VHH binders against p49116. Designs and how they scored, part 128

Target 1, 238 residues: p49116
Amino acid sequence: EGPLLSDTHVTFKLTMPSPMPEYLNVHYICESASRLLFLSMHWARSIPAFQALGQDCNTSLVRACWNELFTLGLAQCAQVMSLSTILAAIVNHLQNSIQEDKLSGDRIKQVMEHIWKLQEFCNSMAKLDIDGYEYAYLKAIVLFSPDHPGLTSTSQIEKFQEKAQMELQDYVQKTYSEDTYRLARILVRLPALRLMSSNITEELFFTGLIGNVSIDSIIPYILKMETAEYNGQITGAS

## First folded at step 7 (VHH)

Design vf4 (framework vhh_ozoralizumab_d1)
Fold by ESMFold2-Fast, scan of step 7:
Structure vf4 (fold): chain B 238 residues (1-238), chain A 119 residues (1-119)
Amino acid sequence: as target 1 above (238 residues)
Amino acid sequence: EVQLVESGGGLVQPGGSLRLSCAASGFTFSNYWMYWVRQAPGKGLEWVSSISTSGQYTKYPDSVKGRFTISRDNAKNTLYLQMNSLRPEDTAVYYCAKSWTQYGLEDYRGQGTLVTVSS
């Protein structure tokens, strides 16, 4: 049994739509988010341990954790995405919508709190200067979460999560030996991912404030689907 | 239930033209990017064209650029592919696909329509 992740699983390169419009619009935001989601799901599919769980379990795991994977991807790719600019555009659109539609203050508060939590998470990860190996293992830890309702094969999922945690610990100990508490500082960030609503993420990044497409309905198709354009960007296992 | 029904395929000589149609039902057609993809005998799926929700933005690979034109009629829930200057290598089953992004991610494909380019 080799390591859970190989060097190919550390590479995580997001290609943004080009050119970036002068004024951000819903289509550009949704396209950028969709590319990140697809990259995240394809990353998960490439893990041998994930494949070994079988298609039904794979679908259930990704449905349960796509928002956590997506949020980690936003943090990792924040600079290439100009995420702060995207979030500012979303806030501006939301505030304009309030004036036009007379939406409830409670709904606006929920969405603004979500944006604040996302910004705080991304800022905390940036301050910790999380590297590519650390992001890969953090994604593996959230992917192999055995505690989601309705999961089967939970003992095997738990073993893969434990393996991810052990390998992350080994990596951090070797690479950041001078910082005894680095692993603890990283791991305490993970629970915040589950406090962010996947429904609000979907509305903000994939369908705007009025949704028409469900991420839940798309996941099984993306997990089994292969596109000619995307395949050209994957060099295969090293 | 989501349905995509392709039509317009057939036998055509090299240099000829065909117009493919795809009738969509069971979803709000105007909210989705639409695609044409093809599969030649014994080969994998090849992306042929993409069109935005309004029809304002279209994309093509170099292999069909300048020869094929994708269009849509949101009032009729219909997608089109105008194919000109057809070549033997264009022989394939052509599929209409629904996707939520211009990235080429497919959500649903119809049964396809066969295009044969031969003398």
Scores: ipSAE 0.000, ipTM 0.117, lowest interface PAE 16.6, mean pLDDT 80

Design vf5 (framework vhh_ozoralizumab_d1)
Fold by ESMFold2-Fast, scan of step 7:
Structure vf5 (fold): chain B 238 residues (1-238), chain A 119 residues (1-119)
Amino acid sequence: as target 1 above (238 residues)
Amino acid sequence: EVQLVESGGGLVQPGGSLRLSCAASGFTFSNYWMYWVRQAPGKGLEWVSSISTSGQYTKYPDSVKGRFTISRDNAKNTLYLQMNSLRPEDTAVYYCARYQPGTSLFDVRGQGTLVTVSS
């Protein structure tokens, strides 16, 4: 049956809108984030094991884990995105909103705490020097999570998650043979992904894209898109 | 199309230096460990150096350690090998290679660049 992921699933190429504006605005941030989201969903849909679970299960899995996949994508693509610059611009906007009394202090505190958690996660992944194969398998572990409420086919999902974990272990042991505890250090980072609010991620990165519609509600439509439509979204081509 | 194109080889005197480059295309270069391997005339393929995705981890066999330095520029999709204190036994065709996960084999190798160390 071969490996869970092929070399095509290790390739994760984000193409940024160009040129980067002198002053970051909501449109640039939302377009960049949207490209990463579509790339992440196209990546998931291209996995044969994922397709084998069927449309209903696929939709349920991605609805449950899109924020975790997106956050892993932010960490993986942090340099390409200039994520630190984007987050600094968001922080500056929030500080100005406090000064002008446009948002409640409680809401701003929640958003700032989310940004801090995101920065800590991305910094921890960078410090570990997570490679493309490790990112692909971490995304697979997150995607094939059997423990989300309301999932069907949990036995098959668990088997695919176990296969992802076994293949990651084999890769890390062969590639980083001198670092006996590397796999453990990587895996203990994953629970933090579930502590980050999908609603706050939507507010920070997708305000210009979604309008009055949540990401949860558009997931079934994104998963049904043809390959050419995905390619158009991730490159910005019409 | 996945491609690796090596350059920078040439004739150099013993004790001299050369810098090799490898231009990568057709895949996300920053997602892969990269390798330099060489093949001397009439001999098998020999591993020369390894570099992690960010460049933080590098590995060398004793035969080149302290003389060769591997580096990468992910923005330019380019791999480098700085070779100092070259010896006649370093004479070989040098290949850029992409790491094949879960094995010790390389799945993509370039056409190579010839390095000759001779007086």
Scores: ipSAE 0.000, ipTM 0.392, lowest interface PAE 11.2, mean pLDDT 83

Design w1 (framework vhh_ozoralizumab_d1)
Fold by ESMFold2-Fast, scan of step 7:
Structure w1 (fold): chain B 238 residues (1-238), chain A 119 residues (1-119)
Amino acid sequence: as target 1 above (238 residues)
Amino acid sequence: EVQLVESGGGLVQPGGSLRLSCAASGFTFDDYGMYWVRQAPGKGLEWVSSISWSSGSIKYPDSVKGRFTISRDNAKNTLYLQMNSLRPEDTAVYYCARHSYGKWEFDYRGQGTLVTVSS
């Protein structure tokens, strides 16, 4: 009983490192992306249904879907992040690397295709004018995916996903009552998230991580982080 | 107690190959990302490769990319480093290291295994 998400779970406020440098660098991009990743994981762990699944299940779910959550976060926070500017800077760097033969042409092609897919996804979400409630429920649908290998409690996860879908439907029906096909247009965007490589996302946004740490290895740490420590990391208040 | 025990080092000629192994005990091996790091004579510690808990994410610096392959067998609690086309500059003590979740660094490493590449 009770709604899956409360108003506190709809709020998603990214605090960017300030000021934005005159010339974008890997440190600024990595810090910005890390803040979004931290915000996304903190959002997930604040959901009572997520907490009820237990620590092992929580870790497995987030490890399986972090790239999908992160990409939805990029789309939602695209304006705050100046994502188009960040992606343009990366593209310019890659084009210069081709000219200097510093990187494999095949690798550059894979990365450029990923950037194009990311831009296409973010543009489609912008055109649909997805609101904060819709983003919260899309993230919940992605988070409570029962079909990842190795999961336990798949029946309970499926029930939470179904609840997310039903609450999204109720919200869209009430808020956009004259747009009969809006929910369908929103939901058909989700499969594209699973076609994007988490390895390329990591290369683009998390290259500046100390010790060449993978996102997969930091997820348990972030999920166990105390709220005060988490807030210090994402706001720069320390 | 966390233990990491490296093996497989030795003397090899330039262009040769070696496979290093690291036996892990005292922790749940498949909960942790793992590293290979090395220290050449008179130099600091250098990162050689990283692998996530699932093997889903693997990274190399340009100095070893295409020549070295990291892998893990979670059922055997063992980490591997396959080293091909070895060069004299690869001469170092090679350490297996466990990722630290409280820091963006590793917390434990083994005693190391010596790899010498010379004619």
Scores: ipSAE 0.000, ipTM 0.139, lowest interface PAE 17.3, mean pLDDT 82

Design w10 (framework vhh_ozoralizumab_d1)
Fold by ESMFold2-Fast, scan of step 7:
Structure w10 (fold): chain B 238 residues (1-238), chain A 121 residues (1-121)
Amino acid sequence: as target 1 above (238 residues)
Amino acid sequence: EVQLVESGGGLVQPGGSLRLSCAASGFTFDNYAMYWVRQAPGKGLEWVSSISWSGGTTKYPDSVKGRFTISRDNAKNTLYLQMNSLRPEDTAVYYCARYSFGWKYTPYDVRGQGTLVTVSS
C-alpha cells in the first residue's frame, strides 16, 4: 500500500484577492477566508483515503473538523493573510460592543478568549517553524479523527489517522534527526484546536459572506462540486 | 446556523396598529443586541429600532419614536415590535436583525427573510 499523502498534498498555496487594499476591509477578509476554506476542502478531497471512506462518512468527518483544518490553515497562511492585523481590528470592535451594550459580558469574554487562543496557537506554530510536510500531516491527523460523535467507519478512520502519525514520525526523525523531541513538541499543539469554537470562527470570518448560513450546512455542497467549479472558487474565478 | 423568522406583517389602514414577532434560534439569544430594520420599495435598509442584549436599553430614530416599541422575551428567544399610529411611509419589508462581532458589510448582515407591512386604504 502506498503512502497516505503524496508530495502533491504538501503544496498548500493560498491565492489572495487582488489588488491588495491599502487598509483591510470586509470584502478582502471574507474573500480570503472563503478561499482558505475552499482550499482546505479541496486538499481533503484530493486524498484517496478520504474518498475511500464514502460520501456520507467523509462529509460527516469534514463537518466535524472543518474548524480545526481552517485554524491550521490560518496558522500556515498567517503572514500571507496579515492575520495579526485582522485580529487586532476585531479586538478594537469588541471594545465598542462593550461601550454600546451590544454583547453580554459572557459573550465578550468567550470571543476574547477565542482570539487569544488563536493568537497563541499561530505564535507557537511560527516559533516551531512548522514546515509544509508537517502541516500536511497535522491536517491529516485532525481530518482522520475517529472520536467525533455520529461517525461511521470509525475503525477505518482510526487506521488512516495512525498511518498519518507514522508517516509524520518518519518524516520528522529523518529531516530533523538532531532534534529528538520535535515530534512531541508538534503533537502537543493539536489539543488546543479542540478548544476553539467553530461558531466564533464562523462569525469572525464569514458573517459578511454568508450572513445567517452555517459553514456546517454548506460543506456537503462544497465537497460535491465539480473540479472546474471548485477550482474557480479557490482562485476567485467566475 | 442562525435563524431569525419574522411574522405579524399584513395590510393595515393608516392610524392602525400591528405587532411583529421574530423567533430566534441557533444561537444564545440573550448574548446579543437585536434590531428591527425595514426596506421600502426601491429604497435601502433603514434602521427602525435597537434593543440591548438584556433589554435594558432601547433606541429609536425620530421617524418612529413615540409610535413604535421594541421589546424582547429572552426566555422565549423572541423579539417584538409594537407599531402604533401607522403611516403610509411605514410601508416596507421589516427584518429582524442580530448584532454581529464579525467582519460585516452592514450592521444588519445577520437578518431574517422579512415580513411585509403595507399601510394603505
Scores: ipSAE 0.744, ipTM 0.893, lowest interface PAE 0.7, mean pLDDT 89

Design w2 (framework vhh_7n9e_1)
Fold by ESMFold2-Fast, scan of step 7:
Structure w2 (fold): chain B 238 residues (1-238), chain A 119 residues (1-119)
Amino acid sequence: as target 1 above (238 residues)
Amino acid sequence: DVQLVESGGGLVQAGGSLRLSCAASGFTFDDYGMYWGRQAPGKGREWVSGISWSSGSIAYASSVKGRFTISRDNAKNTLYLQMNNLKPEDTALYYCARHSYGRWYFDYWGQGTQVTVSS
């Protein structure tokens, strides 16, 4: 049996919208985030093990884990996105004195805690210097989570998650042989992803001028798109 | 899922009154400022009124100030717009919107409720 992921699954190249505005706005942030989301779903769909589970299972898995995949993608693409600049713009909008009374103190606290957790996560991954292979396998571990409610084929999903974990271990031991505790340091970062609210992620990154569409509702449509349609969304082609 | 459902629109004669309601679900209503906007036939969406999460801050567009009153019932997850002394130029589809972090942006607009003011 071959590896769960091939070298093609390690390639994860985000193309940012252009031109970049002089001042960041909600539309630019939303388009950037949408491109990352489409790239992440295209990545998942390209895995043979994922395809083998069938469309219903694929939809259920991605609905359950899109926020974890998206957050890993934010960390991996933080430099390309200038994520720190995007988060600073979000914080500036949130802390505007005119807007302070437009959100409850409790909600402001929840949103700020989410941003701090996101910054901490991205900083931890950067400090660990996580490489493309490690990101690919971490994404596979969160994608093939057998513990979400309502899943069928849980034994197959668990098998694929275990295969991802074993292949990550083998890669880290061979590539970073001098760092005995590297795998442990990487894996202890994953629980933080599950504490991050998908609702807050959606509010921060996927707000449009006029929008009635949740990420949950579009996932089935995105997963059924042809490769050319995925590429069109990633590059912003008409 | 976040949902906003507007109601209370209808046909009314100039000088009349209507009370619009917006039923919110899928989020903690009392965490967010709320807005009413409208779209007149052949025009873009226009901001009408806004209310903070606590009702401590309220604002109105100059065209409706003194005639419209925004309010909210956090226990019922409902936003209201009391419209008095209606004019034909108030004819529009009225939308409820949740505050976003962007000054000019809203997430989760409802379907709207039609208000028609005859002369």
Scores: ipSAE 0.012, ipTM 0.538, lowest interface PAE 7.6, mean pLDDT 84

Design w3 (framework vhh_7n9e_1)
Fold by ESMFold2-Fast, scan of step 7:
Structure w3 (fold): chain B 238 residues (1-238), chain A 120 residues (1-120)
Amino acid sequence: as target 1 above (238 residues)
Amino acid sequence: DVQLVESGGGLVQAGGSLRLSCAASGFTFDDYGMYWGRQAPGKGREWVSGISWSSGSIAYASSVKGRFTISRDNAKNTLYLQMNNLKPEDTALYYCARHSYGKWYEFDYWGQGTQVTVSS
């Protein structure tokens, strides 16, 4: 077996809708978020180990972790997205909801706490100066999580997660040899991803694009399309 | 999954009344403002009425003001629209919607709708 990830899996290039409007609107935010989500799912499908688990397992894994992958993608692409500007625009919309009594105080508090946690996470990753290889392996660690309820093939998933952890350790020890505690500082950031509500992420970033359909419910269809792209015999595309 | 299911539509004569209901599930109903909208054949979607999470703020389109009454029962996760003095021009598919972050006419989830037909 070769390495879990190749150089092609380290490349993660988000193309933003252009031009950026002078005043941010829901459509621009949702289109930007949608592109990042699809890039993240395409990235996962490109991993041979992921493909080897089979369609049912692939669907279950991505359903369980899409919010973690998306949040890591937000942190990685924060500069390209001007994420701080997007979050400021969302906060302005929340202020309007307070003024017009459109959302309960409890809901506004939950959403603002989510935004604060997201900002803290992105700031932590920026301060650590996480590179493209580190992001690729962190995404692989959250993708190959064997501990989500209802998963099959958990033994094989755990082996791929351990391989991701080992390859990240080897990379960090070689590249940042003078910083003995770097890996520990990176890994302790991951549990925070599971505290972030996927429902709040959907409401902030995907309203207007998915209508009354959840991200969880569309994942099987998107993954089938992505699989067909890797199996050019079915789609005629490659 | 977020679900909004409208009911109570039907055929009525001009001057009649109907009461529409919207059953909400899959989210905390009392955290969100709610809307009623409608769409007549060959026309765009029209906002009809809105109600805040607490029922403290209510608004109506000029075309229905004084004839329609919006209300909600947070304990039952249900939104209502009482329609009185119905006119033929009220004929439309009526749908409920959950508030999104933004303006009164902006929403993220809406139901399939219930048909209201006013004859005469």
Scores: ipSAE 0.053, ipTM 0.592, lowest interface PAE 6.2, mean pLDDT 84

Design w4 (framework vhh_7n9e_1)
Fold by ESMFold2-Fast, scan of step 7:
Structure w4 (fold): chain B 238 residues (1-238), chain A 119 residues (1-119)
Amino acid sequence: as target 1 above (238 residues)
Amino acid sequence: DVQLVESGGGLVQAGGSLRLSCAASGFTFDDYGMYWGRQAPGKGREWVSGISYSSGSIAYASSVKGRFTISRDNAKNTLYLQMNNLKPEDTALYYCARHSYGKWEFDYWGQGTQVTVSS
């Protein structure tokens, strides 16, 4: 009966490592990406509907959709991250990889296609001028996806997704009343998120994770972190 | 799920030999250059050797050149390090790593296999 998301769940504030180095390195990119990932998971676990699904379902949902949530976060935080600068640096290094024989031409092509799709997605969201409320509900639609394999409670997940869609529709109709096709333009952007490889996202943004740690392996740990630990990861030592 | 699992370490006498293996899974092995690194007790990580995705380019740290041989079997998704004429200063945890594109540091690191060389 109450709204799926409260005003506190609509806010999404990324604090970047400071200062930004003169030359981008894997540590800065990885720390920035990790902060965004931690913020995204903390956001998800703060939703009462998400909590109600239980720990096993929560872990399965985030493992299935973290790349979609992360990509939406990249689009939402593109300006504060200077994402275009990061991606330009990555493209320059990919060209160097051809000469250094560190990656096959097929892999370089796959990674370049991923970067171009990411740029296209972020540019489309910027062009649509997606606001914070819209981003919150798009993330909720992605999070409460009932169609990932291995999920339990799929009927309840679907109900929460439908509630997210309904509340987004209500918001867009009231806020952008003169733009009758805005919701459709926004929603048709979402399928592109599932075409983006989580493996390539890890290679681009989490290269600084040394010690055989994968995003998939750390998700249960992050979801169980105390609020103070989340704040520490996002803002330093709060 | 990218996994790198090292094996073949152990205790060996100075002048002896060991062959290390790294079993890779969760990615297309023949798309990536691979690297061996090591970390001695109380010291930082040291690059030992690297091999391109095709085996067309191979490089060694000066400390191991002429004694160690890196190789790969792309059909078996396995990286190897043949270590000959081992010295006490070669004592370290040896790690397999996947090279990332360009000039970036390696992105995945195995748990390591311990090599101890007694005098």
Scores: ipSAE 0.013, ipTM 0.497, lowest interface PAE 7.8, mean pLDDT 84

Design w5 (framework vhh_7n9e_1)
Fold by ESMFold2-Fast, scan of step 7:
Structure w5 (fold): chain B 238 residues (1-238), chain A 122 residues (1-122)
Amino acid sequence: as target 1 above (238 residues)
Amino acid sequence: DVQLVESGGGLVQAGGSLRLSCAASGFTFDDYGMYWGRQAPGKGREWVSGISWSSGSIAYASSVKGRFTISRDNAKNTLYLQMNNLKPEDTALYYCARHSYGKWYREGFDYWGQGTQVTVSS
């Protein structure tokens, strides 16, 4: 009973740091990424089904899928973030690291492959013209993934994932009734999210801001934040 | 979690020697260039030395060149700084850092250790 997501869960508006620097720097990139991460976690926390799983289970889910949620957020907010410009700046720096032997050839290859996968994913989502409702349900499908190792309540998680899939299908069939295979084209994009390393995402977007702690290790704290404190983080106000 | 843990600091007389170690964990150590930096009370962070992932490229700040030797043991995930002919002006908190492709406009580092204190008496 009742929809898995409400209209409030379709609204996903990233507030960028201001003013924008004349030249991109790590502080601006990390602050922008942190705002997106906190917005994504606040989005997940606001879902009644997510809260119904209990704190231990919902924390384990976000720890397992934060990189997938973040990547979907990057794709959805790519224009607002000027993501292509950010990735070009990172590639330019990576080329300088090659010239200075600061990173191994294997690591450079891994990072370049990650950037190419990210670019391809974002381009495919843009080409498909994924709307806000579709993004909300794709995030719900990856959030309610029952197949991560160590999870409890997997039957309940699977039920919520199936509900997300059903509601996405109903939306797509109603809104894009002329395109019989749109849903299939959208869903086949999701497995690529699991091929992207969360460690590389942390190094690209969260260097210096997180310091010596992983995003995985801070997730329990973020999920327990009061709404006012959370809003302070996503707007930079405090 | 990426962790960098420095050790080997202490009190030493001018002209003495110390060997610092940095134990790295939570990442593939041999994929990254590594650095030693220092910070004296009331001063900003100062780059001391850097070593490439393979040890093929090594650089030193002019203030320490000829006295300090950076090295690494990739099998042990450990970075070293051999400090010889120490001077009172070498007194600082010494920390290790990992090369960062996310900090290209500044230090070039993404993770820092808590540091180990080196005090050189005259």
Scores: ipSAE 0.120, ipTM 0.608, lowest interface PAE 5.2, mean pLDDT 85

Design w6 (framework vhh_7n9e_1)
Fold by ESMFold2-Fast, scan of step 7:
Structure w6 (fold): chain B 238 residues (1-238), chain A 123 residues (1-123)
Amino acid sequence: as target 1 above (238 residues)
Amino acid sequence: DVQLVESGGGLVQAGGSLRLSCAASGFTFDDYGMYWGRQAPGKGREWVSGISWSSGSIAYASSVKGRFTISRDNAKNTLYLQMNNLKPEDTALYYCARHSYGTWPKYGYFDYWGQGTQVTVSS
């Protein structure tokens, strides 16, 4: 068997586009978000259990959970991304769009509620001081979710999710032995990820993509990307 | 200077085929992902297909998947689009573009565009 995740799966290092512009724009935000998305998908594809499910199942799983993985990545990388600054820039852009009558009031309300939920989630993770091992296992729990519509191999996916939960429990109990309720406080945060709309996440972070290209459409491409090419995407290597 | 020159467009009947070529010069072709896009009359620019520097990763727009094949010949600095079972809806000016490998697929990160080659599909 062996563990579901190795120490290599704990490493999650986001390289931001450089230099940061004086004023944030749609292109910088989209590039930053895309790097995080690429990093998240490469992380998932590196897991032997994930590879064992096969390409079709892998594509279906990531299409179902990319927003949850991305949101966990935003929380984990909030400091390196200066996420609060990015969200402030998005809010400023949104307010300007209201003044120009480019968006309906109902849509703006939905988007602002999404931003609030995202901030609350990231703040809760920061207050809990979630470490790299805990983030890796939380990402594995959401990745191996057997309950998404249209999935096949649900029994095997469920077994991997249970393994992720067991290994997270073992880690937390050994590392934070004095905090009996830490695991419960962490796990109760996960359902909030499913309350966040992937469509609104796309609108907020991926507006710089070609207008008719969805994250759903690029997932198979990213998952089949060669390691050298992938490294170029996430590091901006020349 | 970076240059991208498309060729191979023309008039074709529905159900027919065309092969587009894009000749690249002024840069190391095999360091960059490449892209085919199109713009139909009265429409915005639409992404058609993309290919990584190594050909290891390829993606297609849903409207062309199964009918079009993107390929590249790095030794010849040339990008290709094989277009089969063409439909009147495929009528457009077809462009190739050099793609920033740090962003895929993204409109704003195509740093050089060709002039385009016109494809017209008759019913």
Scores: ipSAE 0.000, ipTM 0.193, lowest interface PAE 14.6, mean pLDDT 82

Design w7 (framework vhh_ozoralizumab_d1)
Fold by ESMFold2-Fast, scan of step 7:
Structure w7 (fold): chain B 238 residues (1-238), chain A 126 residues (1-126)
Amino acid sequence: as target 1 above (238 residues)
Amino acid sequence: EVQLVESGGGLVQPGGSLRLSCAASGFTFDDYAMYWVRQAPGKGLEWVSEISYSGDSTKYPDSVKGRFTISRDNAKNTLYLQMNSLRPEDTAVYYCARGLPYKGTYRSPEYYMDVRGQGTLVTVSS
């Protein structure tokens, strides 16, 4: 039975690409985002409960929640990534599209609303000073979501989600014993993740992927990668 | 799922004409600027033409200006390239690309072009 997550699952260290460009470009943003996505998938596949669900369920689960998991990762790694600088640059260029007819007004509005929702989410997490244990359990709650369409092992997934919720509650009550409402403040942030469009996230952060590659298409391959191959992609090494 | 399917390529003699088509699906076509890019044997990708989301504005490099015309039919989710006065140096695989004006650099007016399809081969030979 044991705990759902161990101390090793709390460690979440993003290594940024180098050399750092003087000016941000699509390839640097995509490489950074890809490393975060790979780190997030590696984190998920290291959980024994996740492994126990089997390959088909694991693939379906990650395909359903990768955007939520990625957004939590952006919030957790916002300082390391200089996310505010990346988003400010995107906003500046997106606003130029209004004057240059490169994008319709409706699409500009949708993308701007997505960026504002992302900024608000990351700011709320920063203001709450979410720690590494809390991020690990929030990611587990998102990963073990039984309510995605097409899932077949929903009762077992729900049990793992409930276990994640229970362990988060125990941690918060023990560590932040003086703040009786902290858990509630944290949990009410999660529904906002479901409002984040995976299509817009893909367009903003993964536009450097070429060859008709979608995140949905690469997820099964990432989950099957050997450790050495996976580590090579995380670090950008051969 | 974003899909771009190019067609209309073939073998043509110098001075001839071809009309390329690109069928777009999986996204709202009339929200995005569209591009034609080409890759000649043993060379990198070369930008060929650009059209705004509405179709009101077009741009071309000097190499094709006056010979090529980009157009779009937003009702049919289709992009076109009319190529006239073709030259042997126009021989290339031609790709349809979706314009993504999301940039990480504020000093460059460069564009990112989402090249998804297998392309269509244009061979100009006598």
Scores: ipSAE 0.346, ipTM 0.726, lowest interface PAE 2.9, mean pLDDT 85

